VH-VL binders against o52749. Designs and how they scored, part 5

Target 1, 162 residues: o52749
Amino acid sequence: MTIDQMTIDQMTKIFLADKESTLNLGILLGETLTAGSVILLEGDLGAGKTTLVQGLGKGLSITEPIVSPTFTLINEYTEGRIPLYHLDLYRLEPQEVLSLNLEIYWEGIEIIPGIVAIEWSERMPYKPSTYINVLLTYGDEGSRQAEITPFNCTISDLIATK

## First folded at step 4 (VH-VL; framework fv_lerdelimumab)

Design b01
Fold by ESMFold2-Fast, scan of step 4:
Structure b01 (fold): chain C 162 residues (1-162), chain A 124 residues (1-124), chain B 109 residues (1-109)
Amino acid sequence: as target 1 above (162 residues)
Amino acid sequence: EVQLVESGGGVVQPGRSLRLSCAASGFTFSSYAMHWVRQAPGKGLEWVAVIWYDGSEKYYADSVKGRFTISRDNSKNTLYLQMDSLRAEDTAVYYCAKVPYYYGSGSYTHFDYWGQGTLVTVSS
Amino acid sequence: SSELTQDPAVSVALGQTVRITCQGDSLRKYYANWYQQKPGQAPVLVIYGKNNRPSGIPDRFSGSSSGNTASLTITGAQAEDEADYYCSSRDSSGYHLVVFGGGTKLTVL
């Protein structure tokens, strides 16, 4: 009889002293993650989710500004190492998310695989079978904390960063 | 065996209406999004409209918005295209097209099966 | 506002290789699908996604893509391959919208 503790053993907490630290975490992920990776972003308003995605863009060598897709729902960036698909579910109800068929972004059939970054992922009624959850929370004196939890995957080389 | 059979085409005067049907068989019709694609005589393919598997979402090409209405009746395995305010440039063979199945109801944009088409001629 | 561009005609000698191209900004993020159409017949899907062939499509058909360009390659062209070929993709201007290229008439000499 086995108790599943794999997710707990894989979770990493990273102290982020400032906005630059959050941007640098994004850069590391953008330089390292392979096409087909899905990042689910959760956290408080203003906790740095967009900053992390701007870092992803820099790590992918995307030169155009990464802006929040709160009004467009989906922003797609294709000039980097691999595409970046940036989604923000803030304005959607779960039933509306179902109608979007988000799985087409990570299944690799019609859409060219890239990094999929989904803000307000807590609004999703379903998750991909493999993903990285990133929870950003406020800390003291303008700092943040990132809790990185891989699901059905491993990113141990990235989570050992000081 | 998957089959799609269009009907309802014919010769119609400008400004009139026409309703096309597509009878589907050989698959679970209610689990697939369905599309209409047209082709003017001697010209290329032009996408017209899509309807979600449950009828909840519908999208149209700019050239037909406000004039055409896509609908479906899952109990009859039938797809429809209501064409109002027809124009000479709507003259075309109209095909219904099926997307492939992928572990549930998905909205892909490649068409694994097409009907034989039904000709609509808008002429005085 | 998205558009896919194809050359209107191309020819190939029997048994030789031909490459049909499709260009458009949507191809930077979406794969092209390819349809074969013979006179008086409905289109037939020959390649979808990156390089997938439906059952019954000969292995001489293959697909590729890079940047804003997608290609259909036919190796060892046969007389029966003479047809119009259309590329298609998702339209970058809207979800679920579809765009087709203008078509390429292939003549097998």
Scores: ipSAE 0.614, ipTM 0.823, lowest interface PAE 1.6, mean pLDDT 86

Design b02
Fold by ESMFold2-Fast, scan of step 4:
Structure b02 (fold): chain C 162 residues (1-162), chain A 124 residues (1-124), chain B 109 residues (1-109)
Amino acid sequence: as target 1 above (162 residues)
Amino acid sequence: EVQLVESGGGVVQPGRSLRLSCAASGFTFSSYAMHWVRQAPGKGLEWVAVIWYDGSEKYYADSVKGRFTISRDNSKNTLYLQMDSLRAEDTAVYYCAKVPYYYGSGSYTHFDYWGQGTLVTVSS
Amino acid sequence: SSELTQDPAVSVALGQTVRITCQGDSLRKYYAHWYQQKPGQAPVLVIYGKNNRPSGIPDRFSGSSSGNTASLTITGAQAEDEADYYCSSRDSSGYHLVVFGGGTKLTVL
């Protein structure tokens, strides 16, 4: 890349008082993100990753219940504004993730572009060239904090509405 | 020039076994996933099986699970299909097919090259 | 059970446009690919993904998709386009699995 094409990424921290706040963040992302967006979800068990994806589904106008794909690996939802591809890498080692060629979900060659949400993205030995990282951490008394870091992209419209 | 040449077809009685081979040339065989697709005489195409570039993953159509085994020998540039417990409905031309390698060899499902096919007839 | 449905036959006059359709729930999330097969020959890939042509395939071949339907369009059909056309896609039961439509016999009149 040349200097004129370099992207500067900036982290935003958001306080999430409760489960409803996490759901609402997901709704905002689902309403605003375009097809081909990849969200990498990080955080410990119970930190709200599935709740955030349930919010994504609501923001996309998906009425089907959003459930964790821990056993199916991939759940695919097509009734919304654009498809939602929900992956959970919890059961996989990094070498097994390499073997899945997950890039087919955001390259738009064989799979119709949508929002790709990947739980346990810490398991990935590689990352898309463009993505939004969302780290969910525990706070006091049931609260959470979301650290949102876009990479080679911008979420300025989402940040501006807080 | 990419070439895929199937062999091993023939007439076989129900319940017996047959092994098909597909000899590959003109590309780096060890870098590509390979598929088997069959076609009964006068009928449509039916997917049979896939094997990833390094042999680590294998998947089968429900109609052949437990009876067919896909394998490969990358040192010989050869794909195999071991067919056990053959049935009359397995009668078909069997094609080997190659996926392109743009972004990943094990996950693509469109076939840029096909062999000429080898006929398997299961009859008494 | 067939996951992808095609009409068994269609006709087109020389030089006219024909559209061959493929329907299935998997097409809401996966693009269809199209193969041409002439008698006694192996299939030939003519369109893959949304609308990609392999090198050597004439530009009269194009693909499109909407909802649960994918279409192969041949604009200005030629005599040599007479063949069976098969759609194919990923199986909804597993993204490694492949499914084919039943095929459509195209007659160029």
Scores: ipSAE 0.669, ipTM 0.842, lowest interface PAE 1.2, mean pLDDT 87

Design b03
Fold by ESMFold2-Fast, scan of step 4:
Structure b03 (fold): chain C 162 residues (1-162), chain A 124 residues (1-124), chain B 109 residues (1-109)
Amino acid sequence: as target 1 above (162 residues)
Amino acid sequence: EVQLVESGGGVVQPGRSLRLSCAASGFTFSSYAMHWVRQAPGKGLEWVAVIWYDGSEKYYADSVKGRFTISRDNSKNTLYLQMDSLRAEDTAVYYCAKVPYYYGSGSYTHFDYWGQGTLVTVSS
Amino acid sequence: SSELTQDPAVSVALGQTVRITCQGDSLRKYYAYWYQQKPGQAPVLVIYGKNNRPSGIPDRFSGSSSGNTASLTITGAQAEDEADYYCSSRDSSGYHLVVFGGGTKLTVL
């Protein structure tokens, strides 16, 4: 792939009326994203990040309950359409994140590629060359908003790229 | 040109110690994790130990844990394996092995370059 | 530590195709790496990831994986391919980072 085959897409804002809307967004992403996709999840505690990842799992046909990996760092779900790797960097300093060598989860060299969902991605001192940033924020009257920004890709491009 | 040259092997009595060295050149040694792999005469490959690029993390095979110590000197581009309490079962050719290019990575577990190996024979 | 199982020996006629297999639970999550070792020489990486060849490795070498099994295929075996082949992967038990199969001795008849 050359730079001409990569595009930085525009931010898409999605209104999420309730928790079920956040879960459904996750389901859509889990059904459509290809192996090697990286989702960087940002947002305050309670903004719906875990709900989105639970949706990703449902979209991948994972039947195991999905829980936050706050204390385990990484939870791996391998029984779905493709694997789901769920990381939470909350307890790590940036220098400690370097020791995790996160690249192995999306390079497709050592670990079988899947969808990588990273919570507290603002702790990362580096980012993959292509990724989807998902910022979840509080909206008016109890709603949420998802701000989805693809970097060096589009959502459509990701479903076509292996 | 990447080169890895092991030294320090030889014949040693059981219960004694020996230190192996691996001199690295042709790449930025301080940016790569390094591994030791051994092979007993006529047998298969057995992973021994890994050390991360900055020396901060070290992991060992159960068979050598507590007896072997992996270390590195990034200023000298040299990897070491200190072998204590040697047993006849430690007799093997010892290879140093490099992981692929990645700044600071200790997670890759395949080896793009191997040294020629150094023979350690533990016998009475 | 998890184990990787290989048949100890396999034979192939010159110019024919041979498949060497590796089986283990770690292969459900991690790709296998394949190393070729000739007598008196250090191992040489021939396949990494799903089906990637390092520079200088002939295109007759290919890799595949499904479930808990990984395979190295040599299409049109040459006399120079006679060697021991080792599969390797990341250990799934979390106690060791690298595990090797027992090796398969390939004889080219």
Scores: ipSAE 0.012, ipTM 0.616, lowest interface PAE 8.3, mean pLDDT 83

Design b05
Fold by ESMFold2-Fast, scan of step 4:
Structure b05 (fold): chain C 162 residues (1-162), chain A 124 residues (1-124), chain B 109 residues (1-109)
Amino acid sequence: as target 1 above (162 residues)
Amino acid sequence: EVQLVESGGGVVQPGRSLRLSCAASGFTFSSYAMHWVRQAPGKGLEWVAVIWYDGSEKYYADSVKGRFTISRDNSKNTLYLQMDSLRAEDTAVYYCAKVPYYYGSGSYTHFDYWGQGTLVTVSS
Amino acid sequence: SSELTQDPAVSVALGQTVRITCQGDSLRKYYASWYQQKPGQAPVLVIYGKNNRPSGIPDRFSGSSSGNTASLTITGAQAEDEADYYCSSRDSSGWHLVVFGGGTKLTVL
């Protein structure tokens, strides 16, 4: 690895003027991410996490409605280019999350690799070795801010396509 | 060497009970979820039940819910299946089966080791 | 039976290639595992995941999947491969539930 390669793994802030902008960020990620990608979604209720995942679904060409898995823990969508696994850890304590062994969704042993989107990832006591962290914060007049931090990967090439 | 040895099978009349045991050795039993799978004579494999490594969660096939109870004793490295209200259609060889990875309570669903099986015959 | 569908029987000539198929909606998101069972014996895991062999399983066994279909391929079938083959996957009705196919009897001619 060179110094130039090390600087690629940095946080990017994106201003999202409205719900459409949040959806479009999701679409870009859904069109460009490869199977085995993990997106860790952080942010309070109402910050647009579900909207971003709806964008991921559209980018993957999933036409069925994408809904929050708060009560089901996981929703799995197989219609698209690659599968989408949408998890919500809101109802779980860190010790309960540890016992779920979420690595089964990105290790490629039993579960076909796809995009894994995990809401309330702050509840995870461990992280995958490679992931993209997306922190969504609510702004004024329906705006949002996305802080995108890749870990052992690059997001710059994906953003450059739009 | 991983070994799973089932016992407790036999001939029993409909409506009665049997308790199956599976003695485990060669791995840290208390760290693995365990499953029961059965096979009726001349028929295919049918999943029966799973128990988490710590006994905290249990799940059953619809055909046995309310009649069968899975349990374990980690201090004795033994898995159990209590079978109540037995029916002719419960006649089968019963296998205990181990998942390969130790940090998942019941997360994995493929079986790296199986016991030799114990035959249960429900006959009037 | 099960939500995973297999043909009940297939034949292959000694040394030739055979493909055993398994179909079901759960296979769109979960890989199939394949078990070999000989008369009077417990099942033996031969393939798991996309195409992983447990230690001791010959390399003539391979797995593949596409859409709702998973396949077990035996290249250069041997007499000892004559057995029943079962596919298995996670059950879509529950995260911890398991489903098996009905099994395929392989005859090596």
Scores: ipSAE 0.627, ipTM 0.829, lowest interface PAE 1.4, mean pLDDT 86

Design b06
Fold by ESMFold2-Fast, scan of step 4:
Structure b06 (fold): chain C 162 residues (1-162), chain A 124 residues (1-124), chain B 109 residues (1-109)
Amino acid sequence: as target 1 above (162 residues)
Amino acid sequence: EVQLVESGGGVVQPGRSLRLSCAASGFTFSSYAMHWVRQAPGKGLEWVAVIWYDGSEKYYADSVKGRFTISRDNSKNTLYLQMDSLRAEDTAVYYCAKVPYYYGSGSYTHFDYWGQGTLVTVSS
Amino acid sequence: SSELTQDPAVSVALGQTVRITCQGDSLRKYYASWYQQKPGQAPVLVIYGKNNRPSGIPDRFSGSSSGNTASLTITGAQAEDEADYYCSSRDSSGFHLVVFGGGTKLTVL
């Protein structure tokens, strides 16, 4: 399978009042994204990256708990609508990331396409040709902000559905 | 044309050592991961080992781990399998196998080309 | 003790369709590749990924997957298709590792 071509790159900012709002954004993405989608997660420690991926799992109808793969590097979930591949690059140097050849997870040749969610994607020395970047930052009075930037695709329709 | 030619097989006694070679031609050998796969007489295929394009990563089947060592010499376009502490269960035709085009990686696990194989018989 | 399970033998009449199956938990996340092996010869890749044929492989060979099962289908079997067929996949214990099924001997009647 190949990732479907989308027409436009745009940045969208979303106000997230609490952790439940972050979870709900993840649910929307998990319900809507097609197999082969790559989500690059960036942001402050504790800003909700794992919470967003827990939302992705719920949106995919995955019933087993979604946990951070900080120790294991990669967690693979296959019980949902499509697979979820959850990676955390926190412990790796950029040169170590190069040797992982992460493209095998989104090219659809040997690995069955699903949603790929990569935490600490700022550790990557290269990017996929098509991806959605999600930057989570602290906002005012305990809130968060998500900056969603699709590359070679559009998600304005997904956000409008909310 | 891509060619892989194995050599070094023969009859060897249990506990001894043997080194297999695979001479590669028709492609840029130094850019590809290479694998060894074996097949006991009348039995199925069993994966043995892989080495990355630059020799930096090596992985082995549990059955050979600690006894076999995979290596390569990119200047000679040659893949090796050093087989130590040989057992009767290691009797097999040994194939070298190439993954398809992929820079900087041993990550692919399907083989587009195989050598003709070399027979190793471990018996007294 | 193979992670991938195949039936040891199957038969098909000349010109008819046969399906060879491969089962294993790794197939829920990794596609199977298929190899044809004739007596005294090295294996030949016939299908890889979801349903890709290498150059030179006849279009009567196709692949499919669903759940923990992968299948090789030969539509309009020919006498020359008589061979052993092996499925193979990534091993779930490490994505560099390879596992093979036990093989299926196809007899063309």
Scores: ipSAE 0.592, ipTM 0.812, lowest interface PAE 1.6, mean pLDDT 86

Design b07
Fold by ESMFold2-Fast, scan of step 4:
Structure b07 (fold): chain C 162 residues (1-162), chain A 124 residues (1-124), chain B 109 residues (1-109)
Amino acid sequence: as target 1 above (162 residues)
Amino acid sequence: EVQLVESGGGVVQPGRSLRLSCAASGFTFSSYAMHWVRQAPGKGLEWVAVIWYDGSEKYYADSVKGRFTISRDNSKNTLYLQMDSLRAEDTAVYYCAKVPYYYGSGSYTHFDYWGQGTLVTVSS
Amino acid sequence: SSELTQDPAVSVALGQTVRITCQGDSLRKYYASWYQQKPGQAPVLVIYGKNNRPSGIPDRFSGSSSGNTASLTITGAQAEDEADYYCSSRDSSYYHLVVFGGGTKLTVL
């Protein structure tokens, strides 16, 4: 199933045989999503969330290395087609997340719209009005499963049109 | 009507201290981050400091870090700037500035309202 | 880098169009806001975000952004538009920090 074929109210499950498959899913999303898209990434440590974001970077034509923002909280990449804003909430409590005012990254007022990818989005006490939730879980023999659920949007609404 | 009124400016000698106040009215002061911006005579605008709505986070321009302390008293709707170890280069009109309403919840960095400013002159 | 650069001065004839530019790497991530300042007065916000005007700001003021550059355009300049104009944006080192351009003095001839 391509992202164009997903429905707004139905979870799509994608089998990811290896880390390259996770990277390729990220590449597809980076090539197709429009500015202002928010991806909420959930899953246990090591489940491939950073690999997916590295794919997003490749799909956006970002050539600098994409690294985990676990210590910096936010990494911003402006080299590509549109900006990539990579956040990792692992070290934060929900009350601390409120003080970051993350909505500034997707509202398009002061920050130029791009793709916002938030790892450990389970830490967020609030969600944007529209977003794509991606849950990565472990499978057998190093495989992963991605559960992709769009909220208050269709995938077609988020796909870049030439 | 939103109003910001700065006070506390004056002439001080190098190495001394001075505390500025900004009295806010016409909005829910406790819900917004507040900033200080200064302007040396005949020069451009220079950002000085910000304080988060609840006082939990404070950030400073490198030129004032370690010498200035921003604070607020939400019960009095008042913003403060404590200026220690003043230098001639700190001579400026000091403005307090408000970020816009709730949308973006005080994290904005554009200022919809400014006070009239208070002049600080550091001279022997 | 966190610096924003503006030309120090520009002139425009009454009723004509002028564009004031601001350049810096932070503008690749963040929109510029623009302030008008007249002698002896506090700055007044005229544009924020890509092209938003606060209530009371005339529609002759508009903003634009591309790459590392932001521009303020005044279409049909009036005598009262003579002022210093400052661009401002978020500092690239931390999103709560603010930087200002050096300012552009606009003379309306």
Scores: ipSAE 0.580, ipTM 0.816, lowest interface PAE 1.8, mean pLDDT 86

Design b10
Fold by ESMFold2-Fast, scan of step 4:
Structure b10 (fold): chain C 162 residues (1-162), chain A 124 residues (1-124), chain B 109 residues (1-109)
Amino acid sequence: as target 1 above (162 residues)
Amino acid sequence: EVQLVESGGGVVQPGRSLRLSCAASGFTFSSYAMHWVRQAPGKGLEWVAVIWYDGSEKYYADSVKGRFTISRDNSKNTLYLQMDSLRAEDTAVYYCAKVPYYYGSGSYTHFDYWGQGTLVTVSS
Amino acid sequence: SSELTQDPAVSVALGQTVRITCQGDSLRKYYASWYQQKPGQAPVLVIYGKNNRPSGIPDRFSGSSSGNTASLTITGAQAEDEADYYCSSRDSSGYYLVVFGGGTKLTVL
């Protein structure tokens, strides 16, 4: 593939009034996304990244409680429509992230493709060729804003595969 | 051609130590994670340990944790397994095994090449 | 601890199809690899990933997975296929850990 064959990213901004709105966005993504999807989650501590992933789990019909992998680095959930792989890179330097070889989660060789959700994706020294970036920022009085940017695909492609 | 040749096996009494070696050739040894796998006589395969391509990460089966130490010398293309506090249940043929991919070498867990194995017998 | 379960033995008539199965919770998220081992020899990789054959492995060998089960299928079994077959996967208890099934002895009648 050449640079001329790359798609143009399309950004969507969503106002999230409360924690439930963040959860509901996650549910929509969990119901919609196909196996092999990678979600890169950005935003400061407390911005709702784990809440969004809890929504992903609900959208996938995962029964097991979804918890932050802050200590374990990786949590894997298999009870849903497709697997959910939840990573948190907060504690890692870029050199340490390289040693994880995260590409195994989206290349489909040893690991069964599912939804990969990576918190603190700013720590990654490289990115997949196709991914969805979700930036969560603080708003007023507990509200948030989500900026959703698909890379090498459009938002309509994501919705159309539902 | 890829070759892995194990050595250092033999008969040893319980509580003693042995060091196994695996001499690698035919590939860029320093770019691949390496594993040890064992097989007791008449039994199945049991994973033992892995070492990352640069030696930075090491992981062990619970049955050998605290007793065995995996190491490598990339300048000599050699993998090692230091086995301390040996028990009768450590009696097995020990294989070294290579993962297939350069860039994913530390993360992959399927083995494209195996050595011929070296027999360790722990007898009282 | 998590484990992979295989039947200890199966038989197949020459030229017929046999399916060897492997079950375990880790197979819900990781593909199984399959190794053939003949007496006195090191294991040989026959299938890895979803359904990939290394160079030199006959096309009568194929792999599949569904839920907590992985299968190795040999279509038109030959006498030389008589061997022990081991499934293997990443262990769900640890990121880099590997687990093997107990092995299945295939007899070709």
Scores: ipSAE 0.611, ipTM 0.818, lowest interface PAE 1.4, mean pLDDT 86

Design b11
Fold by ESMFold2-Fast, scan of step 4:
Structure b11 (fold): chain C 162 residues (1-162), chain A 124 residues (1-124), chain B 109 residues (1-109)
Amino acid sequence: as target 1 above (162 residues)
Amino acid sequence: EVQLVESGGGVVQPGRSLRLSCAASGFTFSSYAMHWVRQAPGKGLEWVAVIWYDGSEKYYADSVKGRFTISRDNSKNTLYLQMDSLRAEDTAVYYCAKVPYYYGSGSYTHFDYWGQGTLVTVSS
Amino acid sequence: SSELTQDPAVSVALGQTVRITCQGDSLRKYYASWYQQKPGQAPVLVIYGKNNRPSGIPDRFSGSSSGNTASLTITGAQAEDEADYYCSSRDSSGYHYVVFGGGTKLTVL
């Protein structure tokens, strides 16, 4: 399945047999998404959220290792096609997240737009006006399932163009 | 109209302390993060410190960390910079500066309003 | 600051176009802001973000950004534009730190 099959309020379910499948989904997203895209990553601890972001980095041609920003809160990668902003909200309460004013990462005023990937996005008390929600859940026999739901996005907003 | 007025500058000996004030008016002071920026005579601008809108977080330039303390009194619309263990290299005009973002988290980096500055001269 | 590099001086003839540049790795992820400072005065914000002008700033001032470089362009320079110009951005060392370029002295001939 490709990202161009997604549209506003349309959910796509993708079977992920193993860790490599999760990485490959990330690569597809990194190759196709345009600057200003926000990916909200939800799912249980260990469900593959960091693996998906590592895939995003590969899809953006980032050669620097993508690591969890658990202690730094935000890791920023600028060597690729467009920047990757990787956030992990695991240790924060919703009121603490509100204080970060995360909109600065997608509004395009001070921070150059890129792909914003937010792990533990269920901690967010508010959402961007447009975003892609990716829910990773455990499946049978060690597999995973990704539920990809774009909100207020068109196909042209999800695919990198000229 | 937004106005920021610094005061408290003067001549002080090395190793002594000085407290600067910045009186704010024309905006809801308690909703904005505030910064201090300094400029040594004939030199460029150097960022000093920031304090979040509610006073909960404070950050400092490495050159002043451990010696300067930024604070605010939202009931008086006043920003402060307590300068301890002053050194000759702290000689500068000190400006208070406001970020444009309402509920400023301290994460914005451009300043829409500056005070006129107050001169601190550290001299023996 | 050492993170943002500016040429120390530039000259332009009255009515001509001048470009002041700022270079640093932090500009790959953050847009620069630009301040004008005249002798004895506080800095004045002239451009922020990619190319936004605060109210009261003449339209001859514009900004641009590409890679690790940000530029301030003054089209049709006037005598009153003679000043020091500083670029500024977020320091790569942290979310709350601000860094300034060393400043560029603009002389209008």
Scores: ipSAE 0.354, ipTM 0.729, lowest interface PAE 2.9, mean pLDDT 85

Design b12
Fold by ESMFold2-Fast, scan of step 4:
Structure b12 (fold): chain C 162 residues (1-162), chain A 124 residues (1-124), chain B 109 residues (1-109)
Amino acid sequence: as target 1 above (162 residues)
Amino acid sequence: EVQLVESGGGVVQPGRSLRLSCAASGFTFSSYAMHWVRQAPGKGLEWVAVIWYDGSEKYYADSVKGRFTISRDNSKNTLYLQMDSLRAEDTAVYYCAKVPYYYGSGSYTHFDYWGQGTLVTVSS
Amino acid sequence: SSELTQDPAVSVALGQTVRITCQGDSLRKYYASWYQQKPGQAPVLVIYGKNNRPSGIPDRFSGSSSGNTASLTITGAQAEDEADYYCSSRDSSGYHWVVFGGGTKLTVL
């Protein structure tokens, strides 16, 4: 018989008219998120997850091209304001993800904290204690919708800024 | 109290084999990744190998790949290093080293406890 | 491949401050750990994860990092601090690999 404190989840829905809108959302997040932030990216193939991460890189002032880590699993970018760690779990089963011990990327003990962006986060059998979930879905005529849900944190002020 | 005690060192001729052991106590051995680190006389530290907590993953320094095999027996709280095709440049004190337990992350690479080391001398 | 570079020797007067430096590209991604080794003894972890001290390590030891450089600072050096100091980090060429610096011999005058 214990009492649990309720966490508050706030979802923000953002209409993204085109690929540039998706890139700009990424730029906003890259400019505003602090070191240690974890973004879990969900959505079907082609829904703009890589475009959003390219925006994150731009917002962090990373000048080298951001490419999909589908075959490398992890791409690390250290030239920006804070590091960007871009992971793609597409090729892995949940049990294989456990063996990677991804938590070392957000615990800030041995790995310098940055923004961690994980594509195909649906394959993760566990989640960080704080994260931002971004679900990208298709709309009409090349548009998309982002559903942004923070867990144990808030981004309301960040989305309202700029 | 955490203790790591290495044994099995000695003098051996080039091309021969030797097996090192590290007896662990004072912690749940089966929950931690374990490493071997060596130090040639008067020289610096050199990483040798790691084994995951359940034995599922093993990694080696390039200088020992194909010659050394790391293993563990969790029922006996013991870590092993099988050293085959020994060379003069393998002469060193060999330390077993424990990673700290933190959030289930046995993949950390800093060592909170070291054994006292066991000397391996490879000479003709 | 990753390499960590340390100066082989440094000296400090008793009671003064000394800074031991470690450089390498892996330090842009990973914090360094620092180990103290006295003659005939196993290494002892002094600092890990930027500036964390294990229990029992004196507060005169501190760590810092910036860019490709990590530093161990000993404020008010004591005779017992005379030892070899090694930096270490994750090797950026392998996920679970470890790299050590060449070591710095500290002499307390």
Scores: ipSAE 0.515, ipTM 0.797, lowest interface PAE 2.1, mean pLDDT 86

